# VHH binders against q9y6x5, part 451

Target 1, 379 residues: q9y6x5
Amino acid sequence: LPPKLLLVSFDGFRADYLKNYEFPHLQNFIKEGVLVEHVKNVFITKTFPNHYSIVTGLYEESHGIVANSMYDAVTKKHFSDSNDKDPFWWNEAVPIWVTNQLQENRSSAAAMWPGTDVPIHDTISSYFMNYNSSVSFEERLNNITMWLNNSNPPVTFATLYWEEPDASGHKYGPEDKENMSRVLKKIDDLIGDLVQRLKMLGLWENLNVIITSDHGMTQCSQDRLINLDSCIDHSYYTLIDLSPVAAILPKINRTEVYNKLKNCSPHMNVYLKEDIPNRFYYQHNDRIQPIILVADEGWTIVLNESSQKLGDHGYDNSLPSMHPFLAAHGPAFHKGYKHSTINIVDIYPMMCHILGLKPHPNNGTFGHTKCLLVDQWCI
Below, E stands for the ipSAE of ESMFold2; O stands for the ipSAE of OpenDDE; V2 stands for 0.75 times the mean of E and O plus 0.25 times the DockQ between their complexes.

## First folded at step 20 (VHH)

Design hd6 (framework vhh_8dlx_2; at its last look DockQ between E and O 0.94; V2 from the best seeds 0.82)
Fold by ESMFold2, look of step 20:
Structure hd6 (fold): chain B 379 residues (1-379), chain A 118 residues (1-118)
Amino acid sequence: as target 1 above (379 residues)
Amino acid sequence: EVQLVESGGGVVQPGRSLRLSCAASGFTVSDNWMSWVRQAPGKGLEWIGDIYYGGSRFYNPSLKSLVTISRDDSTNTLYLQMNSLRAEDTAIYYCAKGKQYERSFDIWGKGTLVTVSS
């Protein structure tokens, strides 16, 4: 039967955590598999956009999930972390679990990866958990492994999402060594649980496992605030998203709003939509607002208040602090190989190759991941 | 030096609950996956459940509603809570230390006898 793949995300896992903290279980996983030290993610470096880019191989402008908070002026629809179920938002792309389960004799399973509890193109993951952050890692793992081991037609693609270290990174900041050591130790122990369970169920030898993340985390501070209220009156715009990339819908002439904002802070770049740098691939979607504000690393855009976030993400995707890692193990992957970097959109065509799926048109480059795979000529 | 010592066994009435303890010495419980196993008179070993490195727990499906495994990392102790005990639960109860990433055990306790009788 076809090869099987489990895709795991630990949200907000900054690439250099691997070098700055101890991960005995993850390092054993890497030693028997492959590591990509830095994955260059997509702008903006937020959770929903990057998780969808992993599973579609598309830039945010192409898959339509352009932020964690969005507004569509024509339909007057709003998207947020708590209002994400309308297929309208997701239907501009076809994620890998949909393509996989439409193949003969195949199913897909999901434990809370963004979008897997939505019927995208009238197709929802064959087995899934409705998103609920209070559900333990143990319960997510139990469901995923049960489905991988017992389903007919067989589950050949599965995904598992965990909210840490992102939640704790926001709360403590990545530079809080004491608290982040405790948090990251727990995550390493959960990776140990994952590997032990796969071995106990007899899945380990024939299951390909990718452990990755959507973005990193940078340190914030109360002395690095950009007070938007000091630069522009609320009456001139509607705020769609705030920090660190603000999405501004002007209520008056767009150029007038731009002129009020352009000198607001030397630590913030202000872009008219058509002037957004080409390297962001973040322009050609109606969900991208007419003006965006991009804070410098570690700076927080606020209205007229302090921030309780000590860590944040969403910044320029060229910043190493925004980059996650990728580790993988299984029959498709080399053993003990380390690779410097890939683009996050490259993960999709690699996964399609492993699963024997025809990829939809995408922005990834299969050639960038060839060195990870045993069946490819690398040199 | 390296030991697992079960305690808390004895004679109990049907329908009651009982908590067994397993004190570990010479190694750290949370650095290992741990298991509870029992052996009824004249029968083979029956797996009760496991607790893994990060605290994930997995149970024999036939016992899942009757048992809970926990550990106290500060006292290096593993626990088995058993509820609604029946005569069929009469057995010697063992805790065991698993070999890392394998389906086998390298250290066993001597066991504690639980007898369920009226």
Scores: ipSAE 0.666, ipTM 0.888, lowest interface PAE 1.7, mean pLDDT 94
Fold by OpenDDE, look of step 20:
Structure hd6 (fold): chain B 379 residues (1-379), chain A 118 residues (1-118)
Amino acid sequence: as target 1 above (379 residues)
Amino acid sequence: EVQLVESGGGVVQPGRSLRLSCAASGFTVSDNWMSWVRQAPGKGLEWIGDIYYGGSRFYNPSLKSLVTISRDDSTNTLYLQMNSLRAEDTAIYYCAKGKQYERSFDIWGKGTLVTVSS
C-alpha cells in the first residue's frame, strides 16, 4: 500500500493549551503517537504564511507568502484573505500536494487548507473544496475521509483545515478561561470525530495523521495600543499590513517616514527592510515592504479606529505564545514519544520522507524529526 | 441504569415524515458516538447513520437524502428525522451507543417499529 498522510490544522492552537486545558481525545491520540510540544513557526506568525511554510518547508521570504495582506509594487497586485486566488502569489514555491499529485498513481485532497483551491504551477489538488468558512467541520471531514477511502488514483496526501480556536482566540482572548475552555472542548471533540471516523472506515491503522497548527495566540488589551496616527500623518504612507507586524509603504521619503515612526512607541520596533533581524528570515523578498513595524507581545498597532480583538498573533516567532504544537499518529511514527521542539519548516521534509517524495529545496532539517519516525535512527 | 429507549414509531403513509426519539439514561449522549440502525422484515441490520462526539454526522449514502440525525444535550436524547418515507422504509429502528474508538456498540435500544403503508 502506498503511504498515506493526512495533515490537519486547527488554526491558532497555542501549544500551552495542552498544559492548561484537558483534551481527552487529543491526549489519546498523542498517547498512541508522538507529540512535539512546541513548534517554532515562521515570522510573521500569521495564517497564510505559516500554513504555506508547513507544506513547502520554506521561510516566508522564500515561498513568497509573506503576510495575510500583501502588495507587489511591480505588478500593483494585492493579496488578502478575500483575494488569494491569483497563482502569482503562490508560484514562488511548490507545495507538497502538487509534488505528490505529480507522482504516478497518487492524488491529493484538501479541505480548506490555504492555497489548495488555487492552481499552483498549473496544478490544483485532484480533490478540493473552495474555501468557505461557513462549511462545517462535518462536511469537511466527510469529504476528506471519502476521498481518502474511495479515490482512484488513491489519495495519498490530504489536508484538513479548521478555523478554531483562532477565531475564538481573537474574540475572547486566550486568557479567557471560561470561553476558551468551551472552545477547546469542542476542538477536542472534533479530534474525536476525526479519529472515530477513520477507525470506522478502516483507515486508522494505515494512515499517518498529523495534527498541528500554524500559530498561537497572545492576549491583547485596549490598554496596550500603539496609535500610528500619533506619530505620522496617514497621507505619508500606505499601510499594506497592520497589526502586530505592520508593513509600511512610504509615499514620501522612506527616511522621513522611518524617522517619524522609530520613536513612536517603546513597545514597537521599527525596521528598515535591510535592517530586519536575520533570525526572522524575513528580508529577501520584494513583497516585504520598505519599513516593518513589530509590536511587542500583546501590543496592538492601530490607527484612529480601535481594535476589538482581545487576542492576536503575528508577533515575534520566538515568543512561546506564538508557538503551536504537533501531534502525529500512524505507521511512520513512534508510540508514546514526546519531543521538545522543532521548527515548523521541518515538517515538510518529514512529510516528504513519509510519502516517499523527493523534497524540493527547503529550509527544513530532516534530522530534527528523525526521532519521531520508526524507520530512522535516533539516539 | 444504562439504557436507550426509542419512541415515535408507528404507522405512516408513504411520503410522510417521522421523527424518532432515543432517550438515554445512565450516560451522556454528547460524550459518545451514537448510531441509528434498522432491520426490515426478513432482512439484516442496515446502518442508517452516526453522530459523533463533536456532533459530526455520517450517513448511509443510500439514505442520506432522507434522514437527519440530531441530539439534544439538555434532554440527553438522540433523534432520527425521516422524510419522504417509502414502503421499503418499514423496519424496526434501533438506536445504539458506540464504544469509544471501536466499531461495536455498548448499548442497544429495544427498537421502535415504523410501518409505511397506504
Scores: ipSAE 0.905, ipTM 0.962, lowest interface PAE 0.4, mean pLDDT 96
ESMFold2 (binder alone), look of step 20: mean pLDDT 84; pTM 0.844

Design hd7 (framework vhh_8dlx_2; at its last look DockQ between E and O 0.90; V2 from the best seeds 0.79)
Fold by ESMFold2, look of step 20:
Structure hd7 (fold): chain B 379 residues (1-379), chain A 118 residues (1-118)
Amino acid sequence: as target 1 above (379 residues)
Amino acid sequence: EVQLVESGGGVVQPGRSLRLSCAASGFTVSDNWMSWVRQAPGKGLEWIGDIYYGGSRFYNPSLKSLVTISRDDSTNTLYLQMNSLRAEDTAIYYCAKGKDYERYFDIWGKGTLVTVSS
């Protein structure tokens, strides 16, 4: 029987939600499997980049999805969450579902994971849903379990994506205990639905399941705004992305734009591309703009207007508030084991190992995940 | 005291619709996965559908276009909406509580009889 893996993401699920809220269904899942309490994600800590890092094992500069909003000066192409289907943006890497389904007698399935409805290297997931945020979790779960159970060649790698708690985290902020408790209870119930359905279909015993997320969420405030209009005229630059990491394309001399911005706020770091800290691994791609502005945690960059966000993400990936968790269950995983931390790029080589795939060159370290796996020596 | 009580059964003409209710006491419906099952005279049990913790629903494929399961958390009540009823839908209808992470039911209602007859 070929090994099977279901990769699940609940967007914006901050690691410490597990300690601050009740998750009876997820805790039951963890009790029978493994937990990584803290996953260090990639900078910038945004949705598209981190979902692609999970499935490629690459830093953003290497896979080319460097933000949720991007501009390519040579082709004049724009990328956004409503304009994300051009393979041009995705083709700098090979995601695991492509590698998987090109193997003999294997296919891949996807319920809305970022990029799975794009023909990357002329290859689209064997079974997929076109992205539509209005599609219920029920329908996503039904489709993915149907494909896992009834496909020829068999689906050996499947993905499932859900927009919460990210959407509510932006709306309410992570510190709104009343609203976030309701939101997180709903998500735990959906995890219960997933596990119960897998058991009802007889899939649970032989399917490896990873439940993870792309990033966390931090509290924002109207008292923590950085107004770019106070520092620089709009006419001096093109704004490619705004907050919390602004991407600035100068219209005039780059050094002049930098000098106007460098003392704009004590709550924002201004980097020339060549000066971006090496620990970000965020420099060597043409889609990274000549100047980036990195707001301090909980600060919002605005264009002379108030912000409606009460929570946000995208900040420095060293911040615990930006980190998700990872839980896993299945034949490949130990039972009842907790691990403190891995890097998000480590998930890819671990998944390749579970599936018996040769990983493409990547930034992950297989040794970081060995203790999660029953077939590996753990010291 | 843990109980499930079905109601809303009776005699109905072919082609009509009927909504069954299942009142739960002693536990919260939305904390459990719940099911509707029926038994026609002289036949075995036939699964109709489930509703899970987060509201995900799964139906017997032969009935999917004819039935809808819902719940009302404020009244702790499970519902079965049946449309375009046929004589073959004559049965005792049960609601049931599933055992967490198992494939079987640990609590059953008493049933309500639905008779589809002209």
Scores: ipSAE 0.695, ipTM 0.899, lowest interface PAE 1.3, mean pLDDT 94
Fold by OpenDDE, look of step 20:
Structure hd7 (fold): chain B 379 residues (1-379), chain A 118 residues (1-118)
Amino acid sequence: as target 1 above (379 residues)
Amino acid sequence: EVQLVESGGGVVQPGRSLRLSCAASGFTVSDNWMSWVRQAPGKGLEWIGDIYYGGSRFYNPSLKSLVTISRDDSTNTLYLQMNSLRAEDTAIYYCAKGKDYERYFDIWGKGTLVTVSS
C-alpha cells in the first residue's frame, strides 16, 4: 500500500500540558508511537504562520504568512482570519498537500487546516472543507476518515484541524486548572475518538498519524498591560497586527515613530525591521512591517479600546510556554520512543520522507527527526 | 452487575418516529464506545451507529438520515432516535458496549423488538 499520513493539529496545545494533566488516550497513542516533548515553533508564534510552517518547512519570512493579520504595501491588500482566501498570500510557498496531489495516483484531503480551502499554485486539495469553526470535530473526523478510506485516487495525505485548546486558553488562561482540565479532557477524548475510528475502519495499522500543535499559551493579566496610546498618538501609525507582536506601519517619519515607542515599556522590545534579531528568521519579507513591537512573556499590548485575553500566544519562540508537542504513530515510526526537541520546520522533510515526496527547498533538517523513523539510522 | 437493558420497542406505523433507550449498569456509558445494531428477520446483524468516548458519532451511511444516537450521562443511558420508519426497519435492536480500542463488543443487551407495520 502507498504510504499514508494524517496530520492532526490541536491549536494551542502547550507542550507542558502533557506533564501537568492526564491524557490517557494520548498517552496510549504515544506509548505505541513516538513523542517529541517540545517543538520549537517559528516566530511569531501565531496560528496561520506556524501551521503553514509545518506543511512547508519554511520560516515565516520565507513562506510569506508572517502573521494572522498582514498588509502588503505594494498591492494594498490585507490578510486576516476573515480574509484569507486570496492565493496571493499563500503562493510564496508550496504546501505539502499540493506537492502530494501533483503526484500520480495520489490525492490530498483537508478538514479546516489553514490554507487548505485556497487554491495555491492553482491547486486545491481534492477533498476539503471550507473553514467553518461551527463544524464539529465529529463531522471533520467523519469526512477525513471517509476520504482516507474510500477515495480514488487514494488520499495519501490528510490534515485535520481543531481549534481547542487554543480558544479556551485565550478565554480562561492556561493557569486555570479547573477549566483547562475540562477542556483538555475533552481533547484527550477526541483523540480517543480519532484512534477508535481509525481502528474501526482498519486504517490504524497502516496509517501514519501525527498529532501536533502550532503553539502553546501563556498566562496574561490585567496587571501586565502595555498601552501604546500612552506612548504615541494613534494618528502617527497604522496597526497591522497587535499583541503580543505588534506590526507598526508609520504614517510619519519611521525614526520618529520608533523613538516614541522604544521606551514605551520595559517589558517590550521595539525593533526596526533591519534590527530584528536574526534568530527569529523574521526579516526578509516585504510583508513584515517597518517596526515590530515584541512584548515580554505574559504582557499584552493594548490600545485604549482593546479587549484583553486571559491567555495569549505569539511571543518569542524560545519560550517554553509557546512550544507545542508532536506525537506520532504508524508504520514509519518507532514505538515507545521519546525525543526532547525538534524545530517545527523539521516536520516537513520528515513528512515528505514518509510519503516518498521530494521536498521543496525548506528550512527543516531531516536529521533532527531520523530517530523517530524506523527506516533511518539513529546514533 | 454489568448489563445493558434496551427499551422502547413496539409496533409502530410507517412514517412514525421511535426512540429506543439503553440503560447501562455496572459501567459508565460516557467512558465507553457504545453501539446500536439490529437484526431483521432472516437477516444478519446490521450496524446502525456508534458513539465514542468524546461523543463523536458515526452512522451506517444507509441509515444516517434516519437515526440519531445520543446519551445522557446523568442517567447513564444510550438512545437511538429513529425517524420515518419503514417496514424494512422491523428488527430486534441491540445496544452494545465496545471493547476499548478493539473491534468487538463485550457487553450486549437482550434487544428490543421494533415492528413497523401499517
Scores: ipSAE 0.802, ipTM 0.918, lowest interface PAE 0.6, mean pLDDT 96
ESMFold2 (binder alone), look of step 20: mean pLDDT 84; pTM 0.848

Design hd8 (framework vhh_8dlx_2; at its last fold request DockQ between E and O 0.97; V2 from the best seeds 0.88)
Fold by OpenDDE, fold request of step 21:
Structure hd8 (fold): chain B 379 residues (1-379), chain A 118 residues (1-118)
Amino acid sequence: as target 1 above (379 residues)
Amino acid sequence: EVQLVESGGGVVQPGRSLRLSCAASGFTVSDNWMSWVRQAPGKGLEWIGDIYYGGSRFYNPSLKSLVTISRDDSTNTLYLQMNSLRAEDTAIYYCAKGKDYERAFDYWGKGTLVTVSS
């Protein structure tokens, strides 16, 4: 039988949650598989960009999903959570589900993973759900497992996405032990549901499963605010994205806008597009705006009318609070092996290897994941 | 000691609805996966449905439209709602506790009889 892979994302699952809370189901999963304790994600550390990096192996500048909110100055198009269905935004890369879908005697399936309900390069998964946050995990799990079990051609790659603990992290903040404990217990129970369902269907032994996340979460506070209105009049620019990485489209001379913002706060770095640090790999895309503002960890960029979250993400991708984890189980993976760190873009070439797919050019390093795989030498 | 006690069975007319209860003791229902199974006269055991740790439910396709499984964590009770009952639904209904990560049960209730007759 062809290899099968299920990629699961629990949005906003910070890596150190594993150290600070109990996850009996996930720990059992890890015990029989592998764990990468820290995954260095891509900058900016937001949902759409990082999920697309997982499935493309590309930095954000390369795959073109550079934020949760984007603007293209040429076409005058906008991208947002409520407006993400235009293939224009996704077509700068080829995600793994498309590659897999195009293979003979194979098909792809998706439950709510970002971009999976959009025809990319005129290809869409044979089985997918239109994104709807109101759809239960039960329904998503039911569909995914049904497709994995009964599809023809067989589903060999599937994705499953869930919005927690991100939503709760935003609401409560990651340092709220009481609320987050409850939330994370629910997540662990859902992992239990997944494992139990797969076993009940007889899929467990032959299915590779990756459980990961796109980013972590940092604690925010009303005491750590950066008000842009105190530095620049809103008539001088268009705000494309706000916090913690603001994307600024000047309406006046760019230099003038920059000069008004450069000393706005000691807790915010202001970059002209060409001066964005190379380590972010966040320059070479027209969708990146002329000026970006990067708040320090735990600081929130606000306008006078902005609401504040108690937790947020999107900060520097070198910050541990932004890092998710990766756990995996299946015939391709070792049992009881733990690894310290990989880059999030490394997941793509690994998945391609597992599925026997030729990877598109990517920024991942297959060598970083070799120790996780039974058919590779751990150097 | 682990105990499962089914209740709510009885004689009902066709087309009626019935809710069965399974009171659990000695363990927490929400920390386990649970199942409903029935046995009609002269027939083997038939799986009805499961409810897992996080609350995900899965049903026998032949019965999906007729049954709903739920649980109450505060009372540690499992429920089976049955609608549009037919004569062929006459059976002893059992609740069972699942073994973690296995396709097997470790504990069963004594069952409750449901008779559907005009």
Scores: ipSAE 0.935, ipTM 0.973, lowest interface PAE 0.4, mean pLDDT 96
Fold by ESMFold2, fold request of step 21:
Structure hd8 (fold): chain B 379 residues (1-379), chain A 118 residues (1-118)
Amino acid sequence: as target 1 above (379 residues)
Amino acid sequence: EVQLVESGGGVVQPGRSLRLSCAASGFTVSDNWMSWVRQAPGKGLEWIGDIYYGGSRFYNPSLKSLVTISRDDSTNTLYLQMNSLRAEDTAIYYCAKGKDYERAFDYWGKGTLVTVSS
């Protein structure tokens, strides 16, 4: 029987939610599987880039999805969460579902994972749902389990994406214990639904399941705003992305724009592209703009003086508040093992190993995940 | 003590609708997965559908267009809405509490009889 893998993301699930809230269903899942307490994600710590990093094993500069809002100066194309379907944006990498379904006698299925409704390298997921945030978890779960159970060629790789706790984290902020407790209890109940359904269908014993996330969430405040209009006139630049990492395309001399911005706020770092810290791995793509502005944790860059978000993400990937977790269960994984940390790019080569796929060139290190796997020597 | 009490059964004409209730005590319905099952006269048990911890619902394919399961957490009550009833829907209807992470039930109600007769 071919090995099977279901990859699940609950968007914006900060790693320390696991120690600060109760998750009886997730803890039951972990008890018989593995936990990675802390996953070091990629900069910028945004949804589209990090989901693509999970499935390609690449830094953002290498896979080309460098933000949730992008501009390509050569083609004059724009990317946004409402304009994300042009394969142009996605074609700088090969995600694992494309590699998987091109193997003999295999297919891939997707319930809303970013990019799975796009024909990347003229290949779209064998079974997929067009993205629509109004589609219930019940329907996503029903479709993905139906495809895992009833497909020829068999679905051997499947993805499932859910928008919470990210949406509520933005709305309430992660420090709102009352509202976040309610939100996270609902998430845990949905994990219970997933596990119970897989058992009811007879899939649980032979299916590998990874539950992870793309990033965390930090508290914001109306008292922590950086007003970009106070520092520079709009006419001097084109704004490609705003907060918490602003992407600035100068309309005048780049050094003049940099000089107007460099002392704008003590709570913002201003980088010329060549001066972006090497640890970010965020320089070597034309979609990264000539100047970026990186707000300190919990600060919001605004044009006007208002913001409706009480929580945000996208900050420096060294910040613990930006880090998700990873849990996994299945035949490939140990039982009751806890691991401190991996890099988010390490997930891709691990998944390729589980599925028996040859990984494309990537930034992950298979050795970082060996201790999670039963067929590997753990030193 | 765990108790499940079904109600709302009775005689109903073909083509009509009926809503069954299952009042639960001794546990919280929304902390469990719950099921409706029926038994027609002289027949075995037939699964109708489930509602899971987070509200996800799954139905017997032959009944899917005819039934809806819901729950009310404020009254700790499970419901079965049945539409377009047919003579073959005549049965005793049971609610059941599932065992966590198993393909099994640990508690059953005594059932409520539904008779579909013209």
Scores: ipSAE 0.756, ipTM 0.914, lowest interface PAE 0.9, mean pLDDT 94
ESMFold2, look of step 20: ipSAE 0.698; ipTM 0.898
ESMFold2 (binder alone), look of step 20: mean pLDDT 83; pTM 0.838
OpenDDE, look of step 20: ipSAE 0.905; ipTM 0.962
ESMFold2, fold request of step 21: ipSAE 0.745, 0.697; ipTM 0.910, 0.893
ESMFold2 (binder alone), fold request of step 21: mean pLDDT 84, 84, 84; pTM 0.843, 0.844, 0.843
OpenDDE, fold request of step 21: ipSAE 0.934, 0.934; ipTM 0.973, 0.973

